# Designs tried in a protein design chat: VHH binders against q9p7j3. Part 3

Target 1, 174 residues: q9p7j3
Amino acid sequence: MILPLFPETQVHVFVYENVSNCAAIHEQLISQNPIYDYAFLDAATILYKKQVYSAIIRALEDRRDEQMKTKTIHSEVILSLSPKTEISSAFRQFSMTKKSKNIVVVKIDSKLTEEEEFERLDKLVEGNRVEFSDEELQKLIDFKVLKKNYKLDPSTLENPLASILSSIALRGYS

## First folded at step 7 (VHH)

Design p82
Fold by OpenDDE, look of step 9:
Structure p82 (fold): chain B 174 residues (1-174), chain A 120 residues (1-120)
Amino acid sequence: as target 1 above (174 residues)
Amino acid sequence: QVQLQESGGGLVQPGGSLRLSCAASGFTFDEYAMSWVRQAPGKGLEVVSDISWSGGRTYYADSVKGRFTISRDNAKNTLYLQMNSLKPEDTAVYYCATHSKWGFPDRDLRGPGTQVTVSS
């Protein structure tokens, strides 16, 4: 897909449930295997499509403005999901872990079609692809984790999207 | 194999200064953001400061803002933490930590640590 604000950048987002090889993917990421150049998110931390897109846009803006805190656009996407500016906390909050079962995978600057990218990624992820939609994300979310990550309280739980987007957009501006 | 080694810790009086160093090896240092974390007795790990791969962006915990300065020398594969106006509550073991290139956390990737004790 193409984002209106960044027409030169192709982005793909995939959702997998019941992934059996997160530990293996973890080892490849630690080893810096370039085939795994994606942002691997724990689906338990993602509630909305707009949350993901907001983070992507924030990361792309940071890259455009040469203000990236991390080396790669994919790590910057993960950082951008967090209301916190510290990198280690952001990665702990949103990155896939060895124990993850459901994941959201983001590819920035893809040279492939969505289908081609899927075929490539499908060789790396052993799970069931589901639609990237709010409906499917809602089935995979852990609300306890969500509340913790964004410090949601009873007053913001009625409209968590607004709070999440504000947190992403205003990171570092408190 | 990633290796990190902290140094520069010690005993200092309140108001004093220390400069910590971290020697890194076994990975492409200039492609990784780096962090200082600390653990006080009976407390969990706390992120003190982090720095981008290029050094252009930094973060500081509220408790250390204005007193601590993080920096790096990519040519020497070294991370630094200048600590001024030290307080007793800064007493902790300080660790140097790395971040994965693509944002996958490795919580165990830190050095053995260096002890900082602030006491009158």
Scores: ipSAE 0.298, ipTM 0.671, lowest interface PAE 1.5, mean pLDDT 91
Fold by ESMFold2, look of step 9:
Structure p82 (fold): chain B 174 residues (1-174), chain A 120 residues (1-120)
Amino acid sequence: as target 1 above (174 residues)
Amino acid sequence: QVQLQESGGGLVQPGGSLRLSCAASGFTFDEYAMSWVRQAPGKGLEVVSDISWSGGRTYYADSVKGRFTISRDNAKNTLYLQMNSLKPEDTAVYYCATHSKWGFPDRDLRGPGTQVTVSS
């Protein structure tokens, strides 16, 4: 897809459930294999499509303004999901790990159609693709993890969207 | 061969200053965000500060804000931590660490550490 504020940047987002090879993918990412140049997120941390889009937009704004903290746009998306700018905690909290079971995969600056990118990604991920939708994300979220990552108290946990999006949008102001 | 080597630790009185250095080799230093992490006796690891690959953006733990300054010299492959107004609570082993270019927490490289002791 093309985000309205970034018309020359093609973005694709995929969701996989029941992934059996996260450990193998993790080793390829540690080795910096360029075939694996995606942001691999743990789906247990993602409740809304807007959460992902907001992080992508924030990363793209930081790239435009030459303010990226991390070197690659995909690692910057991972950082941008966090309410804090502290790198270690952002990667620990949001990135896919060897133990992840469900993942959200982001490709920025794609030169391929969504279907072409899927065909490439599907060769790398051993799991079942599901729709990138709030309905499917809700099935994969861990609310305890969400509460911890965004410091949601019981009152905000009932309607967390605004709090989460505010945390992403205003991350440098605290 | 990736290597990180901390130096500059030592014994200082409360209110004193130290400057830590971390020499990096075996990788393209200016492509990696870096951090200082410390471990006080009997305690877990605490991220003290981090810095972007370019040096333009930083983070500080609340316990050190206003007293510590992280910086880097990418031409010399060196990370620094200037520590001012030191307190006994700052006593710890201080580690230099890199962060994955691709956003993973596992296998972040860190050095062997340097001891900082603040006591009278």
Scores: ipSAE 0.521, ipTM 0.819, lowest interface PAE 2.3, mean pLDDT 89

## First folded at step 8 (VHH)

Design u1
Fold by ESMFold2, look of step 9:
Structure u1 (fold): chain B 174 residues (1-174), chain A 124 residues (1-124)
Amino acid sequence: as target 1 above (174 residues)
Amino acid sequence: QVQLVESGGGLVQAGGSLRLSCAASGRTFSGYAMAWFRRAPGKEREFVAAISWRGGSTFYTDSVKGRFTISRDHAKNTVSLQMNSLRPEDTAVYYCAAEPGYALFDTASEYDYWGQGTRVTVSA
């Protein structure tokens, strides 16, 4: 996918369910293995495609403006999902953990087609790819976690999108 | 109740300028990406320009690049489109749109809030 403001930046997003090797992936991320240079998100925290794209756009804007707070663009996506500015809190809330079962995986600055990137990623992730769609994400979300992460009002939970996206956009400014 | 209201349209000669404004009422749109789309008679709505919530990131369709400038004023809850060097092909109804937390999508279906539009007619 090509974002209008960032036309030279190719982005791919993949969703996997029933992942059996999150602990192994987590060890590789801690070791900073460059083969694992992706953002690995816990799907229990992601309800909308727009949620992921908004975090990607914010991370890319911060990179362009030399305002990144983390080491890589992929870790910056994880930070950018958070309504708060604290890095450790963002990682605890949104990053894949050893106990995660379903994940969303983001690749920024890809030089590969979606199919080629999938082939590479599929060698790393032991799970089943599903479509990156609001329909599939809704099956994997934990609404209790979502409400907590974004402090959502119970009365607005049928379509909380505006609150979530505003939190991502306004982090540090509201 | 949230509303976007466009103004500033009108009749102008080719080569002239117009400034469109889009005012938001019922809420502030800080934290929202804002965009302009246009629809010429008998055609589908097309993307014109978008601006990020902070106002520092902009994107334009190729046919208006260098001639149109999108800007925003958070204190007034407004987005503006300065249209210079207008051509008859720019004749259309111009619509303001907003989407929370997104920057710079060029697809109309990504935008949940829309104005009624303001007509711009550019005479030869």
Scores: ipSAE 0.015, ipTM 0.471, lowest interface PAE 7.8, mean pLDDT 85
Fold by OpenDDE, look of step 8:
Structure u1 (fold): chain B 174 residues (1-174), chain A 124 residues (1-124)
Amino acid sequence: as target 1 above (174 residues)
Amino acid sequence: QVQLVESGGGLVQAGGSLRLSCAASGRTFSGYAMAWFRRAPGKEREFVAAISWRGGSTFYTDSVKGRFTISRDHAKNTVSLQMNSLRPEDTAVYYCAAEPGYALFDTASEYDYWGQGTRVTVSA
């Protein structure tokens, strides 16, 4: 996948449901295993494709402008999902945990095709790949978590996408 | 709700320049990515240019690269399109569009808010 704003950067996004080895993946991330150089997100916190795209774009802009707050582009994606500036809060809010069952996986700067990247990632994730779509994401979302993460109220729930994207965009600027 | 109002359209000779402006209503304009689209007579609406809400990232359709520049002014809640070296094929109604956040695309369906359009006519 190519984003128009960053035509030289290849990005891939994958969604897995019923993942049985999130705890094992989490341990590898803690140990900073380079084979696990992805952004692993809890799907319970993701409602829209554009939510993920916005985080990716923001992270890429931060990198371009040499303003990343985190060590890696993938960690910056996780931070970029959050309306909060604290890195630890962002990770608690959006990162895959040992207890996660459904995940969204983001790869930035891939040198592989989507299929090749999938084959590589499929060796790491024990679960079922589903389509990266709003329809599939809506099946995996935890609205309680979503509402908490973005402080959604009855008024903003009428258009949750706009509220979420605005929160992402305005982080650190309001 | 965001309201968009375009201005700056008119008649210009080939090789000339024109600057379009789009004013957004509402308290916060900064949270939106902005784009320009155009619809020529007898043709479908097409993407022209887009800019991220920060203003640091832009992309253009190939036919206008090097000639058109999109920019934004957060203080004035405006987005502009500087059009240089205009050609007759640039004749169209130009529309301003807005999208929440950073997720910029070159497809019209991805934008939630639209202006009424401003007409640009380039004579040979």
Scores: ipSAE 0.468, ipTM 0.765, lowest interface PAE 1.6, mean pLDDT 92

Design u4
Fold by OpenDDE, look of step 8:
Structure u4 (fold): chain B 174 residues (1-174), chain A 124 residues (1-124)
Amino acid sequence: as target 1 above (174 residues)
Amino acid sequence: QVQLVESGGGLVQAGGSLRLSCAASGRTFKSYAMAWFRRAPGKEREFVAAISWRGGSTFYTDSVKGRFTISRDHAKNTVSLQMNSLRPEDTAVYYCAAEPGYALFDTASEYDYWGQGTRVTVSA
């Protein structure tokens, strides 16, 4: 897909459920295998498409403005999901772990079509692809984790999207 | 909740310029992407321009590209639309809209808050 704010940048987002090889993927990420040049997110921490897109947009803007805090655009996406400025905290909060079952995978600067990218990614991920939609994400979310990550309370839970997006947008700002 | 108030509309001749302004209430202005929409007589509301919450990214409908510029001032909690080389077909009520977080959509249903609108009339 093409983002209106970044028409020259192609982005793909994929969702996988019942992934059996997250531990193996995690090891490849630690070893910085270039074949795994994606942002691997724990789906338990993602409730909305807009949450993911907001993180992507922020990461792209950071790159454009030469203000990235991390080494790669994909790691910057992970950081951008977090209301915290600490990179380690962001990764603990939102990145795929060895114990993850469901994941959201983001590719930025893709030179391939969505289908071609999927074919490549499908060789890396052993799970079932599902639609990238709020409906599917809502089935995979852990609300306890979500509430913790964004410090949601009964008042903000009335409109969790607004609270989440505000947290993303205002990170590092007071 | 965010309140939006537009200003700057009026009558102008073709080829002229106007600058619209939208004032947003509250302290959460920085967390919202902002957009302008317009509704011409007898037509449906259409997207005009949008700007990200940080203000560094924009996109426009094709018919206004090169003529209109959207900008925002975080210190004043305002978003502006500079309209140059105005045409009679630009005649409409212009609305300010706010979206939580990023600016991705050119559809009205994705924006949570709206202003009352300001009328722009461009004469031939």
Scores: ipSAE 0.628, ipTM 0.832, lowest interface PAE 1.1, mean pLDDT 93
Fold by ESMFold2, look of step 9:
Structure u4 (fold): chain B 174 residues (1-174), chain A 124 residues (1-124)
Amino acid sequence: as target 1 above (174 residues)
Amino acid sequence: QVQLVESGGGLVQAGGSLRLSCAASGRTFKSYAMAWFRRAPGKEREFVAAISWRGGSTFYTDSVKGRFTISRDHAKNTVSLQMNSLRPEDTAVYYCAAEPGYALFDTASEYDYWGQGTRVTVSA
């Protein structure tokens, strides 16, 4: 996928359910294995496609403007999901953990087609790929986690999209 | 809830300029990306330009690059489209559109809020 604001940057997003090897993936991420250079997100924290795209756009904008706070574009996506500026908090709240069951995986600056990237990723993730869609994400979300991560009021939980996207956009400018 | 009202359309000679304005209201307008779309007679809506909520990122369809400038004024809750070097092909009804957060898409179906439109006619 090509985002209009960044026409030279190829992005792929994958969703896996029932992942059995998150602990193994987590160990590889800690070891900084370059084969695992993706953003691995806990799907329990993601309700909308636009949530992920907004974080990607913000990360790419910060890279363009030389304002990244983390070492890689993929870690910057994880930070960009957070309404707060604390890097460690963003990772605790949004990254895949050893306990995660469902994940969203983001690849930025891909040199591969979606199918080729999927073939590579599928060798790393033991789980079932589902469509990256609002319909599938809504099956995997934990609303208690979402409410906590974005400090949503009961009134905003009916249609939280605008509040979530505003939090991503406004981080560091409140 | 976001309400959008466009103004500034009219008749202009080819080579001339117009400035369109879109007044927006809503609880979280400052956090909305804004876009302009247009519909020529007998055609479907097409994307013209978009601006991020902060105003730091803009993008344009190829046919208007270098001629049109999108901008926003947070204090007045307005977004504007400065259209220079107008051509007869720019004749259309111009619509202001909004979506929460960043301007992620140049596709009309991804925008939830729309104005009523303002007509621009560019005579040869």
Scores: ipSAE 0.294, ipTM 0.653, lowest interface PAE 4.3, mean pLDDT 87

## First folded at step 9 (VHH)

Design v19
Fold by ESMFold2, look of step 13:
Structure v19 (fold): chain B 174 residues (1-174), chain A 120 residues (1-120)
Amino acid sequence: as target 1 above (174 residues)
Amino acid sequence: QVQLQESGGGLVQPGGSLRLSCAASGFTFDDYAMSWVRQAPGKGLEVVSDIAWSGGRTYYADSVKGRFTISRDNAKNTLYLQMNSLKPEDTAVYYCARHSKYGFPDRDLRGPGTQVTVSS
């Protein structure tokens, strides 16, 4: 898809459940294999489509403004999900791990249609693709993790979207 | 082979200063954000500071803000930590660490560390 603020930038987001090879993907990312140049997020940390799109927009704004902390736009998306700018905690909190079971995968600057990108990605991920939707994400979220990552108290946990989006939008101002 | 080598640690009195260096080799240094992490005796690892690949943005733990300054020289493949106004609680082994280029959780890709001891 094309984000209104970034008309030259094609973005695709995929969701996989029951992924059996996260450890293998993890090894490839550590080895810096360019075929795996995606952002791989643990779906247990993602409740909303807007959460992901807000992080993508923030990363693209930081790229535009020459303020990226990490070298690749995909790692910057992962950082942008965090309310803080500290790299290690952002990666630990939001990235796929070897033990992840469900993942959200982001491709920025794609030169392929969504289905062509899926065909490439599906060779890498051993799991079941599901729709990128709030309905599907809600089935995969871990609310304890969400509460911890965004410091949600009981009142905000009832309607956490605004609090989460504010954390992403205001990152670096605290 | 990826190699990180810290230096510049030692024994200093409270209020003193040290400058830590980390020489990097075996990878393209300016492709990576870098960190200093420390481990005090009997404690877990604490991220002291990190710095963007370009040197442009930084993070500091609250315990060191205003006293420590992280920097990098990409031409020399070297990461630095200027440590001023040192306190006994800064006593730790300090490690240079490289963050994953693709945002994957770190596998403790770090050097062997340098001891900093702050004692009267």
Scores: ipSAE 0.498, ipTM 0.798, lowest interface PAE 2.5, mean pLDDT 89
Fold by OpenDDE, look of step 9:
Formats: C-alpha cells, structure tokens, sequence
Structure v19 (fold): chain B 174 residues (1-174), chain A 120 residues (1-120)
C-alpha cells in the first residue's frame, strides 16, 4: 500500500496468528540477519490499524526530518508505537518476544507487491495469516498489556484509540 | 571483539559533578543507539539516559532531568554522561550499554561499570 503523505514509500502490513517459531525469528533478529529486515510486533499490544499506521507515519516523518533515534526504519516503527522516547522500554513493550504467538509484521520501502512480499515472509513465519483489520486485531489483543503500555484508565478506556494516537503523535512533547 | 569500558566514576560530595566516559571498540559505533544505565545497592537496573545513533535525540529519566547530559563522539567511539548537582540517591554502578541494532533489549551489551558514590 501507499500512504498519501509518503507516496514514494511502499508499505506492507501482515498479521499472523498461532505462530510456532517466534523464538527462532527472535534469534535471527538478535543476530541481525538482514533477511529478517521487518518490524516484528507482538499482536498482543496492537488494537487498531490506525495505531500501526500512526507509528509508521511517525517513523517516516522522523526519517524525512533526519531525526531517527534508531538506525533502521523498522526499529523506528517499533519505537514510534511507544508513548515514551526510551528505546529499551519501547521495544520491551511492543516488539515480538520469544513467547509471542501472534504477530504483526511491517515492511517499509518494499519493492515487491503485497503478494510477492507475503511469499517471501511466509518462508520466515510459521503461522496462519489473517486479515489486517480491527476485527482481527481485537481477537489477538491483551487489554492488560495495552492498558499498561499506554497508561489507560477508566476515563480513557471508552475511547482508547484517541488516547493511543495522542500518545504516539505527541511523544516527546508532553 | 565487542567491548565497552566505562570510566570517570568516583566519590563526590552532594552538589558535585562527574563526567563519565565509555570507550567502545570492536563494532561500528554509529550504527547503534547507546544508553547509560545504573544499579544502586539492592535495586534493579535503571535506565538513566539514552541517545540516538547520530547523537541527536535523547531521553532522560525524570530523576536526572536537568542535571545529567548524555552525548557522544562518533569519531572517537566514545559515549559521555555529564553529571551535575549530584545527589546521594545517584549513588550506583553506572554502565554504558549498546542497544541491539534492531533495538531488541535482551541482548544489549554493557561494560563492567564504574562506581559513582555521592556522600557528604
């Protein structure tokens, strides 16, 4: 897909459930295997498509403005999901772990079609691909984790999207 | 071999200043965001500050904001922490830490640490 604000940048997002090899993927990421140049997110921390897109946009804006904190665009996406600017905290909160079962995978700057990218990624991820939609994400979310990550309280739980997007957009400006 | 070595710690009175340095070797320094973390006796590791790979964006824990300044010289492969207005609660072993290139925390590398003691 193409984002209106960044027409030169192709973005693909995939959702996998019941992934059996997250530990193996995690080791490859730690080893900095370039074949795994994606943002691997724990689906338990993602509630909305707009949450993911907001993080992507924030990362792309940081890159455009030469203000990336991390070296790669994909790591910057993970950082951008966090209301905090602390790197370690952001990754602990949102990145895929060895214990993850469901994941959201983001590819930035892809030169492949969505189908071609899927075929490539499908060789790396052993799981079931599901639709990237709010409906499917809602089935995979851990609300306890979500509440913790964004410090949601009873007053914001009625509309968590607004709180999440505000946290992402205004990070570093509070 | 990847190595980090902290220096500059010591004993200082409350209100005093110290400047910590971290010498990095064995890897491309400017490919990695860096951080200072500390561990006080009987407490867990606390992130004090981190800095972007380029030396631009920074983070500070609330407890050190306005007093500490993190910086880096990529040409010298060195990370710094200027510590002003030191307090007794700043007493800890301070570690220089390298974030994973993709930011995965479990494999962050840190040096042996340098002791900072703030006492009257």
Amino acid sequence: as target 1 above (174 residues)
Amino acid sequence: QVQLQESGGGLVQPGGSLRLSCAASGFTFDDYAMSWVRQAPGKGLEVVSDIAWSGGRTYYADSVKGRFTISRDNAKNTLYLQMNSLKPEDTAVYYCARHSKYGFPDRDLRGPGTQVTVSS
Scores: ipSAE 0.858, ipTM 0.917, lowest interface PAE 0.5, mean pLDDT 94

